VH-VL binders against ER membrane protein complex subunit 8/9 homolog. Designs and how they scored, part 6

Target 1, 192 residues: ER membrane protein complex subunit 8/9 homolog, of Dictyostelium discoideum (Social amoeba) (q55fm0)
Amino acid sequence: MNNNISITTEALSKAHLHSFKHHASSVNGILLGKADKNSILITDIIPLFHTQTLLPMFEVAMIQIEKYCRDNNIDMVGYYHSNQCIANELEPEPIAKKIADRLNNELNNMCFLMISKIEVNRPSGLVSIDKVGSDWLKNRKTLITIDTTSNSEDINEILKRNLQNIKESQIYDFEEYLSNPTRDWLNKSLVL

## First folded at step 3 (VH-VL; framework fv_zilovertamab)

Design b51 (from z13 with heavy chain S50I N61A)
Fold by ESMFold2-Fast, scan of step 3:
Structure b51 (fold): chain C 192 residues (1-192), chain A 122 residues (1-122), chain B 107 residues (1-107)
Amino acid sequence: as target 1 above (192 residues)
Amino acid sequence: QVQLQESGPGLVKPSQTLSLTCTVSGYTFTDYYIHWVRQAPGQGLEWMGIINPSGGSTSYAQKFKDRLTISKDTSKNQVVLTMTNMDPVDTATYYCARGPYLWGEGRYFDYWGHGTLVTVSS
Amino acid sequence: DIVMTQTPLSLPVTPGEPASISCRASQSVSSNLAWYQQKPGQAPRLLIYGASTRATGIPPRFSGSGYGTDFTLTINNIESEDAAYYFCQQYNNWPYTFGEGTKVEIK
């Protein structure tokens, strides 16, 4: 069910800003939206970790995100990951595969996306990772489209403006919330 | 009291579309998954699909994917099963069933509707 | 898909005796297994989930055990109203699958 994936400009911007904020570290998070038999539409993201994922903390985050989803008419539809090492940018790290397996067991219909550079042949900067047997493998044939219905501005211009305004410093993840509970890791007040 | 109730036509002609509605009461609609399960006369149970009550995400057993759609209307506490191109082999009692929407709990069915028999015949 | 195999398919028992039904999964399902009771003309009723946890309102004569691939539903001191079909269901891996059912007959 990963062959027709779309992501809103706002959700895509948040994912890239999370990655930019912690460019020297692996980052990950949860994709929110709606998954059906032909497609997955991602309308928001929740940033999780930027150093390492500890399973007990991941479980706590999932319980809180599930409650948020129930209250906000939105579903968990996938996982995103960005590698620490540039040499292996698109190869899912062992921890990423472990988290994807855990999430795949809970969700019958999901996607796993690696964050990469925005290019002409990869306009979202995202690459789909599919479950093949017991492994997770890159599938570049799956094109992730940008849903511009709510915001028709070009993603490159949005990212340029937000980086110039240092907006990456204003996006918070769950790991930052664990260190300082005043951080809004759901980023409800973030203006991009 | 938790209740699930299926409603819809008892007879469908071959090649026509089936539409069944599951109406739930006695709990908060968005707190539990809804599944559809069918049972042919004298046969076992067959899982068809699931819908997430919050965002409406769905997943279907592969054999039904091309013909089956499950949708919801939260304002009415209803889930609708639509299946196209009905065939006599689709004659069965159709159940909607409730499953936990709690991280780590799994997908067992704690409450079932009474079931509705759908006969596919000319 | 995980295949669930039940034995026996038919089980005649005398009131007051124990009845045991086996369910085998084609691969490990951990403890993610449920048991249902279905009487003719009725919807299934949840008896056990998590392999061994009794559902609300289920009499203590019903118990479940097992882990991995082999599971057992036991009905101690069986009563006449326990005549029914019994189905196991795994929910460890999608798609969710059921056993073919066991018919328990009271003699």
Scores: ipSAE 0.767, ipTM 0.881, lowest interface PAE 0.6, mean pLDDT 89

Design b52 (from z13 with heavy chain G99S)
Fold by ESMFold2-Fast, scan of step 3:
Structure b52 (fold): chain C 192 residues (1-192), chain A 122 residues (1-122), chain B 107 residues (1-107)
Amino acid sequence: as target 1 above (192 residues)
Amino acid sequence: QVQLQESGPGLVKPSQTLSLTCTVSGYTFTDYYIHWVRQAPGQGLEWMGSINPSGGSTSYNQKFKDRLTISKDTSKNQVVLTMTNMDPVDTATYYCARSPYLWGEGRYFDYWGHGTLVTVSS
Amino acid sequence: DIVMTQTPLSLPVTPGEPASISCRASQSVSSNLAWYQQKPGQAPRLLIYGASTRATGIPPRFSGSGYGTDFTLTINNIESEDAAYYFCQQYNNWPYTFGEGTKVEIK
């Protein structure tokens, strides 16, 4: 397993904006970057679903993401999920665990992150989910650091500005692409 | 024609670091993962680790994780295996092999290098 | 880790007869199972992947079958050139694991 997880301010902002855009629903997506022996650096994300994840559609999305990754010198390194129900905010839903198992078997080494509110005790708003035996359990001891080398602005200020500018409406996921093929779900042209 | 070739020293002393290079040709480097598999004399095959040809993410068998590093140089079509603190028990033929990159195709090894025997002895 | 068990470990066969090698996984690997041939002094050669798909250039006398935990490699009308070690490999779960190998010997 990887001990250290780092995510750029840009990637973190995109993940939170996806969650904000669909605040009444569970959302999920793929983390992109590089996984090394003892660390994972996440430099981008690809949003997938905001209602129900259908596994055949998920498989199609994975193929398309890998083609993108191959052409852009970047790898799939994990999965993010945000629960619809506040009562069990950090407990992975059954569907999230199934997707994590599928990804774990393909990627061999990956991270699984639950998205929640940014707090003093949780500055990234992310919590690591580790595989323990056959189950996926939250691990609050895993440090998730924000990589500020490309953008030193505070994540709270970035999110405030982007929400004021209604940037969450400009991020598209794969599910929106299935309903309207003109949507850029890889968000290649998105500026945050 | 698809070709994978291992190169490196045939003899390593105990406690030294091993460095092996796998050079590939005849296909697009980023279309296939590269894996390292070893075989001790008279023994079976043991998967050691792999590298994603795109971003360079690595995956290691836990048995080797503390000593093994795999890296790539896309401009040279090369993958390098580095293993520290070699021991006589690490004497084996070391192979590089490729597997399909795309999701769902599976990590079976369709082409292998011819292998390089590494003997660890004083 | 998934353990792959091959039987038999040694298989003497007469040319022209069929030969069968079994591979059992300690848990389901779906159809994510490959078979390799290795002759002395040579690298392994892919024979079958996806449990039953013959690799490019592999003669039709080689076939694979099975799903889940039980798999078989069959060589129909075995030829003297088929004397070699045969290994199964699962690629359903990381880390990827191999069977211990079966030595096919010509009688």
Scores: ipSAE 0.791, ipTM 0.891, lowest interface PAE 0.5, mean pLDDT 89

Design b54 (from z13 with heavy chain P100G)
Fold by ESMFold2-Fast, scan of step 3:
Structure b54 (fold): chain C 192 residues (1-192), chain A 122 residues (1-122), chain B 107 residues (1-107)
Amino acid sequence: as target 1 above (192 residues)
Amino acid sequence: QVQLQESGPGLVKPSQTLSLTCTVSGYTFTDYYIHWVRQAPGQGLEWMGSINPSGGSTSYNQKFKDRLTISKDTSKNQVVLTMTNMDPVDTATYYCARGGYLWGEGRYFDYWGHGTLVTVSS
Amino acid sequence: DIVMTQTPLSLPVTPGEPASISCRASQSVSSNLAWYQQKPGQAPRLLIYGASTRATGIPPRFSGSGYGTDFTLTINNIESEDAAYYFCQQYNNWPYTFGEGTKVEIK
């Protein structure tokens, strides 16, 4: 997929905070927004797992996310992943590729993003993984932009403030919800 | 009773833009994807594209991607197909069809509109 | 794109006889295959989905089988009302693709 990808500051902050909360583990989640012919706009994210992804639980989460999407005029538009091992930070793990295949078969027009370090040449900290033949390969040429329409603050300053306020402890994923159903894994009350 | 109904012009001149509307009733609009499928006279069926009824995300057959746009108007329970630069080879019966929404349901087409014949001729 | 090949393209059959239509995919589509019936001047009608699950309201004389690349639609004890075109469709991979169609004619 060679779509232009945009992500809102709020959605991007949530993804990075999920990764920071579980810095010693792989994390993943679903990207929500709208996918058009040549562009994908991500306006929210739903954190899923911070240890091993069990495919039956992933399937259950997908059904619940779709019910939420239906009621809120928003679509599943992709998948994000962050590797546990720094040495292979941008190479999708086998489970990540399997999930991306499953999601791509369901949605077709979707993106797969790896979470990485925010840098001058990578201001979102995200790297696109594109399907090439039957494999998923890193594509550094895919444009990922930060949509600052709702919040023009620099993402680095937002992350710094949110980490100072320990907001990563307030973001919950689906795995935490499975162990404690009082956890809001849709994070509707979270302010970043 | 579930119904899908296509409407639009029966005749389009070469190089003009086609606009077809699919109006659905008898079910909740956001419960199913809407797909467009066409059939040239005496030929087989060809999938053109689809739209997610929730957020409006679209998926297109690469063959049509440069000319085809699918959009929705949730307030009217309608999906619109727009195709630019029509050619006589685009003469076909155009169908809208509904596909499953929920994860794992499968995107087979359980209900179809009656179809509308679009002739591209000078 | 996955190519769906149907055989035969034309199938004349006498009432009461069984009819079988084959559909072959150029690569595996698992069980994500549907069959449609189309009568002249009408829209297609879903018969079978998931390779073998009969759609609501479809008579039991219609059955589907297969997995992967080879699929069969069987019409047992064919009736005059079954004269129609029959199409297979894979929905495993985008873009969704259909077979060429088989014309079932009652002799």
Scores: ipSAE 0.771, ipTM 0.886, lowest interface PAE 0.6, mean pLDDT 89

Design b55 (from z13 with heavy chain P100S)
Fold by ESMFold2-Fast, scan of step 3:
Parts: sequence; C-alpha cells; structure tokens
Structure b55 (fold): chain C 192 residues (1-192), chain A 122 residues (1-122), chain B 107 residues (1-107)
Amino acid sequence: as target 1 above (192 residues)
Amino acid sequence: QVQLQESGPGLVKPSQTLSLTCTVSGYTFTDYYIHWVRQAPGQGLEWMGSINPSGGSTSYNQKFKDRLTISKDTSKNQVVLTMTNMDPVDTATYYCARGSYLWGEGRYFDYWGHGTLVTVSS
Amino acid sequence: DIVMTQTPLSLPVTPGEPASISCRASQSVSSNLAWYQQKPGQAPRLLIYGASTRATGIPPRFSGSGYGTDFTLTINNIESEDAAYYFCQQYNNWPYTFGEGTKVEIK
C-alpha cells in the first residue's frame, strides 16, 4: 500500500504489444517514469529481451537507458516480465528475480510487474511482485491503476486497434537492436 | 568549481517543519544524485535520503520516511529537504552531498556542502 | 540494516608513523566501500571509494584495501594535518550506513 502503482495507457499498450509480438517466449523490459514516497507513475517502457537475458548485455542496456533518462527528464522506476508458460505465468523466473534484485540495489524505490491477461479482476493485465525478505512474491491484492490523463481511450480498444494494424511488428526491443543497429529500441517514433 | 551550499533556519521549535535548500553550481545539475546526510553533535553520519535529478524520483531511509520529503527545482539548481514534526533529537548538522548517477558506479559522495547546524529547541 | 564497525575508535600516532583503521561490515558489501576524512568544523571529504581507489586530489600516502566484510584504511608516513575523524561507508545495500568513526590524534 505504501507504493501505489499507476501506468499510462500508452506505456501499458507498449508492454502488452511487446509480449504479444513474442507470445511464444518470455519477454522483459524497463519501466520509466517517476517514483515518489508513496507512489510510482509509469509513463513509458523500454523493451529489452525476448529469447534470453544475457546479464552483460543487460548491463550495457542499463547504461544506455540511463543516458536516455537524463536527457528526457524521466527515471527508471521498475521492471516488467512475461513468462512463456501459462502454467506458471505469474511466478517470476529465476532470471527475473536476479534482474529485480540488481535494479533494486541501484534504485531502491522501484516496482516489479508481471504481465498477464487483461480480465475484469485485473484491468491492467499486470500483477505486482513485492520483495518479502530476500524473495520476490506475487501480490494479487494490489491493483495497478491505469492513468488515462493523456489518453482516455479504453485499453482493450487500443490493443484491438493496434493488433488489427499489426503495430506489434513496429515495436523493437534491445535484443533486436543488437542484431540490427537501425532498430529504434527506444521506440521514439512509435504511435499507438 | 563544484560547490554545494545548504541554507535554511538555524533554529526550529519542536513540532515545527524544517525546510533546507541545497544549491549546486559548477556542474550539470541533472548528472548527479543529491543526498541528505545528518550528523548529531559529537555523533556519526546518518543517511536520510536522495533524489534523482532527472525525473525527481526519491529514496528515503525508513527511519525518516513518514516525515521527510525531498524535492527539486531544476531551473534554480536546487534540492529541498522538508521534515515535519521536528524534535530536539533532530538537532544536527545537515549536509547535502553529491552521488554518482552512473549505472554500476555506486553511491559514494564525492562533494559535500559545508553543512548547516539546525538546533531544535523551544 | 548493514552495521559498520570501526576499530579502533581512537588512534594516537606520532608524525612519520603509519596508521591503520579497520572497518567491518555485518554482511558482504563486495568492494562498495568508501572512506571519508572529517576535520573539526568541516564537512567530510572523500578519500577512497570502491574499497581501494583514491579520490581525485588525495595524497598517495592514503590507501585502502579489503573486500567483502573486512576493510582497512592505511595512512603511511602520517602528517600533522591528518589529525581528523575517519569514517567508512557501505553503499552496497539500502539504506547506506556509516561506521562510528575513528579519531586520529597526532601526539
């Protein structure tokens, strides 16, 4: 409760599109925005990996994202992860917990969100993972609020339109950038 | 060249709110975290909290979280510490200190302000 | 919270002698350990970071060593101007914590 989590419709759309583009694999990325005393507002996301996370490449990506953040008056505020397997869709994979620990040591005030299906009892499709002792455990009681200040359109309608327009093919992650440097993994030109 | 300077009241009454300003110069404001550290008379150093100069994200020592707020004004190159419900045990010299922004470098403090003594007494 | 313990708390030394200050962490902090000097009436000054890297402008007589839980600050050929308090600080885990301080007194 001390950490209220809010995410903009645009940032939420990007995260779901990244997951949909690579539906047969795990995906992850960094949440950008502002972390305050009692709240975290997520206003953008940076997609990272879709096959496997190589920790040295993760470190390189973090350095690049930090430079971007300084230039754009925005902060790293958390991590998102989506599991490949439906049977354990909300259980953080070992690599996800390792990355969350690494980020928590750098930022201290951050959130860790698992991507799941949008449902009536899970309007954002996100589940908060909280640090309890030395472990990261899912907390289904905490709802993530969708911030509609900049775009009041329903998230389900946005995702439907973007999928019909095959917008998931236009979102690029850091792993794709490593294979082709012309890919804009910061997605500055992406319109959703 | 690099300079950090605290300013604010030297005397605060019990139950009042403290407001201290840290003004920085000689470097790009958004390139470094600003931390607040205090030192009670004759005692050791205690980390209170920090602010990311980019987006304004804050981190607090749990001991102070309920009454401490750190904010920034980029146009003035200033960071402000606000602490409510001051008590005589909060009497201390308050320092602002600069920490690395760079991923992986860690948060050691390379430059400190001169410190401002805040006495909490009626 | 990680507890930082300094030994000794008071260290009288004669000019020209070496001085050694120990800092022990209650759990591993890797090499994320800094040392500060504080003279009376002044703000702390960074001496060492990353356990062993001297900060800019710090004389070579100051050196740091250690890893994990045990760290040492060494001042070779101590000078009268080195009379001060010395503090270690871990920056491996939040909240960042400092040792109690060691008072180096020139005899």
Scores: ipSAE 0.757, ipTM 0.883, lowest interface PAE 0.7, mean pLDDT 89

Design b56 (from z13 with heavy chain P100T)
Fold by ESMFold2-Fast, scan of step 3:
Structure b56 (fold): chain C 192 residues (1-192), chain A 122 residues (1-122), chain B 107 residues (1-107)
Amino acid sequence: as target 1 above (192 residues)
Amino acid sequence: QVQLQESGPGLVKPSQTLSLTCTVSGYTFTDYYIHWVRQAPGQGLEWMGSINPSGGSTSYNQKFKDRLTISKDTSKNQVVLTMTNMDPVDTATYYCARGTYLWGEGRYFDYWGHGTLVTVSS
Amino acid sequence: DIVMTQTPLSLPVTPGEPASISCRASQSVSSNLAWYQQKPGQAPRLLIYGASTRATGIPPRFSGSGYGTDFTLTINNIESEDAAYYFCQQYNNWPYTFGEGTKVEIK
């Protein structure tokens, strides 16, 4: 487990746009960056699913992301999830815990972040989920900071502008790629 | 031909810092994890930590985490182990080893360096 | 941490005999189990990975079996050059852990 997590404004914006695009459903994806001894820096994200996650397709996506990471000097460093139901929005769904276990076996030094659709007390809208024994439980003691070195603009202003420009329609996930291979699910051309 | 070669001092004084370099050749540096494994004289193997050659993410055995740092220099095809506050019990042969990177394959060590003996003595 | 226990720790064998080394994990490691050979003064050499897959260049007299917690390395028709230490290693859970090692001695 890491005590300090940082996420860039650009990566955070992408994660929230994925969640906004599919506000009425669960979404998930992979966090990319670098994991050090006591900290994880997240510099990008890859959106995966916006309906039910099929584990065989998740495995296919992981193989492709791993290849992308090797080619782009970046690592898989974690997982994000946003629940469909607001009533228990920060409690990982069974599928989210299953995916986190699978990733933890491969990566070791990783983080698991829940995206809040209603939490206004956390500046990032993210809550850390830590492994406790065989379970995954929320841990608000884990410090999550926004890395503003590349963009000092307030995340809320960025999200407001991007939503006004309907940028959520331009972010694609792996599930959309499976339905239409012309979709850039790595979002290399997306400007936020 | 895949080769891994450790280099560094053979003798370190108690409380000093150890620095070992693993230089690799014969394959694409970013395609495989590099691990450090040590072996005290006449004893078994002990995994110390690893580095992902792409982004440089590290994983450490909790036993060494407070003293151990692993870093990389992709331009030189090198991984560096740094360990602070060396003690006579840290006397061992230190190996770097190549671990598989492919998702789902696991990380067994298919190639090992020759090892370098580090003696910690005053 | 997963504890790997090897039996026997010392195994004297006559050339031509089969030798078997057992490795037990304190919890399931699926098939993520490797075997290494180490001769005096040398680095370990990968023999088997995935519990039963021989590494490139390893003679067919070496075979591995098992799943979960119980694993076996078998050397059929042992040769004098097989005198060495043999270690199992699990790579299912972090930190990766090794067995104590088995010394195979040729009589």
Scores: ipSAE 0.736, ipTM 0.868, lowest interface PAE 0.7, mean pLDDT 87

Design b57 (from z13 with heavy chain Y101F)
Fold by ESMFold2-Fast, scan of step 3:
Structure b57 (fold): chain C 192 residues (1-192), chain A 122 residues (1-122), chain B 107 residues (1-107)
Amino acid sequence: as target 1 above (192 residues)
Amino acid sequence: QVQLQESGPGLVKPSQTLSLTCTVSGYTFTDYYIHWVRQAPGQGLEWMGSINPSGGSTSYNQKFKDRLTISKDTSKNQVVLTMTNMDPVDTATYYCARGPFLWGEGRYFDYWGHGTLVTVSS
Amino acid sequence: DIVMTQTPLSLPVTPGEPASISCRASQSVSSNLAWYQQKPGQAPRLLIYGASTRATGIPPRFSGSGYGTDFTLTINNIESEDAAYYFCQQYNNWPYTFGEGTKVEIK
């Protein structure tokens, strides 16, 4: 079940900006794109929660995301999570594993990515998590690459510019929408 | 009025590639997954794979993954199954079937095509 | 892969009798279990999904029950037209798998 995972600079930037906006808490969201036999291309993301994931509200969000996907010729292809505690930043939290199980039962061909710092040895800042038996464990054999076909600009420069322009404050997640229905959690008008 | 219809060759020689088309009508194409299920003569049912009608993401049974490709053409309301290196043991009736799309509804098959028998023989 | 085991494989029955077919999963599939009817030369027809929900147009004499690993399809007051193969299918875990089938025969 090893897949080659590619993520566009735009999708990657959104995921990191969601994490930066809520740097003191855990965040999560849904990866959108296309999954083929041995590859998953992620072209967008939908941010979900930044403090607590309420599973009933997660179920509601999933139905709405699938309707969005149907209208936009795009599929749900995975889940991303970023931990609050930096000491265990790559170990999926219990709630993340529960969500991954739920998604795996629905999608089958999906990926689970933990968000961490961008480093020389981790250019995307992403780590793949695979199901092993009944648990979810870090997978070192899954390749994660940045797809620069639509935007060849370096991800570090994109993030630097977006942070300078305080773009993280313009990304809204589903939890923010639950508190204020005027928030566009699908971020349809967001320009990075 | 929901209909699924398979079409393709009834005979395939060993080592050749099979191509089957499933044409659907009577509902909105993007509202349901399309699955392929086969049945060898006198045998049980075997799930082969599926395609998401929206973005075209595919899921394959590991047994067929190396040989099987499923694709779609939304403008024609069609799903195509392509399977390489056919062998006499692949002789079976091939069905396309639709399944629920929305989260939480499950992956059962509410409507089936009538099936097409593919015989693999020299 | 989850293995689905059906018993009996062959069930001779007299019209008007109740018929019961069992399906056992090698691990829990919750309620994510469907039943299909297949007559000779025809495609399968969905009878039950979610272990106990009748599909649209299915007569009330068909009913499903069970949860986890053990499931039953019951046909009350069986009719001659019910002579067919019956298959269970789990959709809890990928890949989706079917039972080997039960042939219901009219005596």
Scores: ipSAE 0.736, ipTM 0.872, lowest interface PAE 0.7, mean pLDDT 89

Design b58 (from z13 with heavy chain Y101H)
Fold by ESMFold2-Fast, scan of step 3:
Structure b58 (fold): chain C 192 residues (1-192), chain A 122 residues (1-122), chain B 107 residues (1-107)
Amino acid sequence: as target 1 above (192 residues)
Amino acid sequence: QVQLQESGPGLVKPSQTLSLTCTVSGYTFTDYYIHWVRQAPGQGLEWMGSINPSGGSTSYNQKFKDRLTISKDTSKNQVVLTMTNMDPVDTATYYCARGPHLWGEGRYFDYWGHGTLVTVSS
Amino acid sequence: DIVMTQTPLSLPVTPGEPASISCRASQSVSSNLAWYQQKPGQAPRLLIYGASTRATGIPPRFSGSGYGTDFTLTINNIESEDAAYYFCQQYNNWPYTFGEGTKVEIK
């Protein structure tokens, strides 16, 4: 069944900046927020990888994120992915489907979102991927709405300003943390 | 020391809404999922749904999804089960139970409330 | 939904004898299986989780084994206090499901 998916302006900006920082590679991360019976609200994101997802390291990241969630009254509610290849930008890569299966087994009520360009018919730049049988397929009928309750500024203006200020260089993912433990991959201090 | 306690009406009329509260103590509320499980007289156990006490995310057994809502109040260490349009076949003992909130641990139920019998009758 | 089938449904045993209860899943549940004890008028009590890990405070006479679809709960040197219903539960797939229960009666 189709859930209503909403994402805050801040969380959406962070996800796009992660993708922009690594424009020539695939990126992924975890969506945080609250999943209800008929809706999922995403209020934050945690960037994970930008070159290759190593499943054992993914498991380690999940343990850390779950502890963070318990301490911060927020839940893991899904997964985001952006493909390296422009020709297949909305088709989930095999690794993305494997991660989605793993998360679905733990969370049950979750969403899987592909990151693409912002367009008139896709204001968030996100496309929902639904589980159909044993596969994960794009569902263009599901609109991802932007929750502007805390910030009514247009997402395109926010992204333009943040890119002009080179804010994408200040966002760190778990893979960068593995190479340098001083990197704040939870991005608690990041101001967009 | 770890304690879960259900409370609510023992009798509900057909078509009315049931509301049960599970109050927990003796541990940190956000460290464990809370599940609702029911048992009809002389029958087996049936998982109804759960709530993540951190953010309040819920998961439901499809059998109950259209009628069941689970919510939490962290300030009171409480989880509330609400089920609409009660029918005599919903007569059962309702339990709340806690499950691990640790990645990879799974969802077994280490502590249970005493259970509350809800009879649906005119 | 995964169906959990328990055998036997009724098990009369003499104190000091071993007792074994089987649980079969309709599809693989890996090691994500728990066993519970329920005495009349009481809530269930966790005995075993992860198919073979004994819960805190559970006597060593209780043990679990199995993987995939076939699981066994064993009670060695059974005591009169062990008279109760025993249920298996899979937590591999949503929704979580339970076996019908086995009534262990002391002769």
Scores: ipSAE 0.764, ipTM 0.882, lowest interface PAE 0.6, mean pLDDT 89

Design b59 (from z13 with heavy chain L102F)
Fold by ESMFold2-Fast, scan of step 3:
Structure b59 (fold): chain C 192 residues (1-192), chain A 122 residues (1-122), chain B 107 residues (1-107)
Amino acid sequence: as target 1 above (192 residues)
Amino acid sequence: QVQLQESGPGLVKPSQTLSLTCTVSGYTFTDYYIHWVRQAPGQGLEWMGSINPSGGSTSYNQKFKDRLTISKDTSKNQVVLTMTNMDPVDTATYYCARGPYFWGEGRYFDYWGHGTLVTVSS
Amino acid sequence: DIVMTQTPLSLPVTPGEPASISCRASQSVSSNLAWYQQKPGQAPRLLIYGASTRATGIPPRFSGSGYGTDFTLTINNIESEDAAYYFCQQYNNWPYTFGEGTKVEIK
């Protein structure tokens, strides 16, 4: 895949806060936005799991997210994953590859992003994963940029402020919703 | 009742741009993908591309990717196909067709427009 | 791209007899296979999807079967109005692809 990928500061912040909230476990979620011929713009994310992904529950979540997308003029455009083990932090876990295959069958030309720490050579903290033959491998050719059109504040400053305000505790995922239906896993009221 | 209707020019000169509009009625526009499929005279069917009715994300057959653009106008219940640099081999009947926007159902085409013949000649 | 191969390409049949059309995919498409009927001057009409599910309004003489790479469309007790082209389509992998078509002619 040689598509350019852009993610808004707000969407990026939500993904990192989900990962930080559950720093000792793997997390995953769905990327929302719009995919064109040569580019994908991610404007929101929906957090899914933070312990174990059960495929039947994943299927239920996808049905709900699809309905949300229809009602909100937004599309599913990809998947994000963060590994539990730092020794292999950028290599997709077996469950992540299964989910990516499942989503690729529905969406085609989707993006698959691994979440890691923000570095000078990785300003978004995201790494693109592409399908190569029957496997999923890192792709250094895919451009990942932070879209600052609606918010020009630096991502590091936003994350610092949100962590100081313990905003990660206010992000809920689908797994938390299954345990307590009062949790808004679409995070409509979350202010970052 | 569900209806899809194509409209646009029936004749295009080589190197010109084709623009076709698909207008839909009888259902909620955002509930189904819209696909474009063409058929050259006496030949088989060829899938060209599709558009997601919600956010407007597009998917294209690689054969057409460099020339083809699909867009939508939800307020008019319309999908527009634009294809640049037309060639005589692009002479075909062009159809719009709707496909499921339901997780797990796949993309078969349950309703089709009547088709519009586009002849490319000089 | 997945290649869809139909056999036969031409099928002359007598009214009242059964007709069968085969569709073979170059790799597995699971049950993500549809069949369409196209009469001269008309748009294609969906007959079967999911390999074996009849579309709304399609008479019961039409049936589909198969999984993976081998699929069959069967028309029992064929009628004169069934003279048409028939196409299979896979929707398992991008790009979606169609078979060459089978022309069913009534003798």
Scores: ipSAE 0.764, ipTM 0.880, lowest interface PAE 0.6, mean pLDDT 89

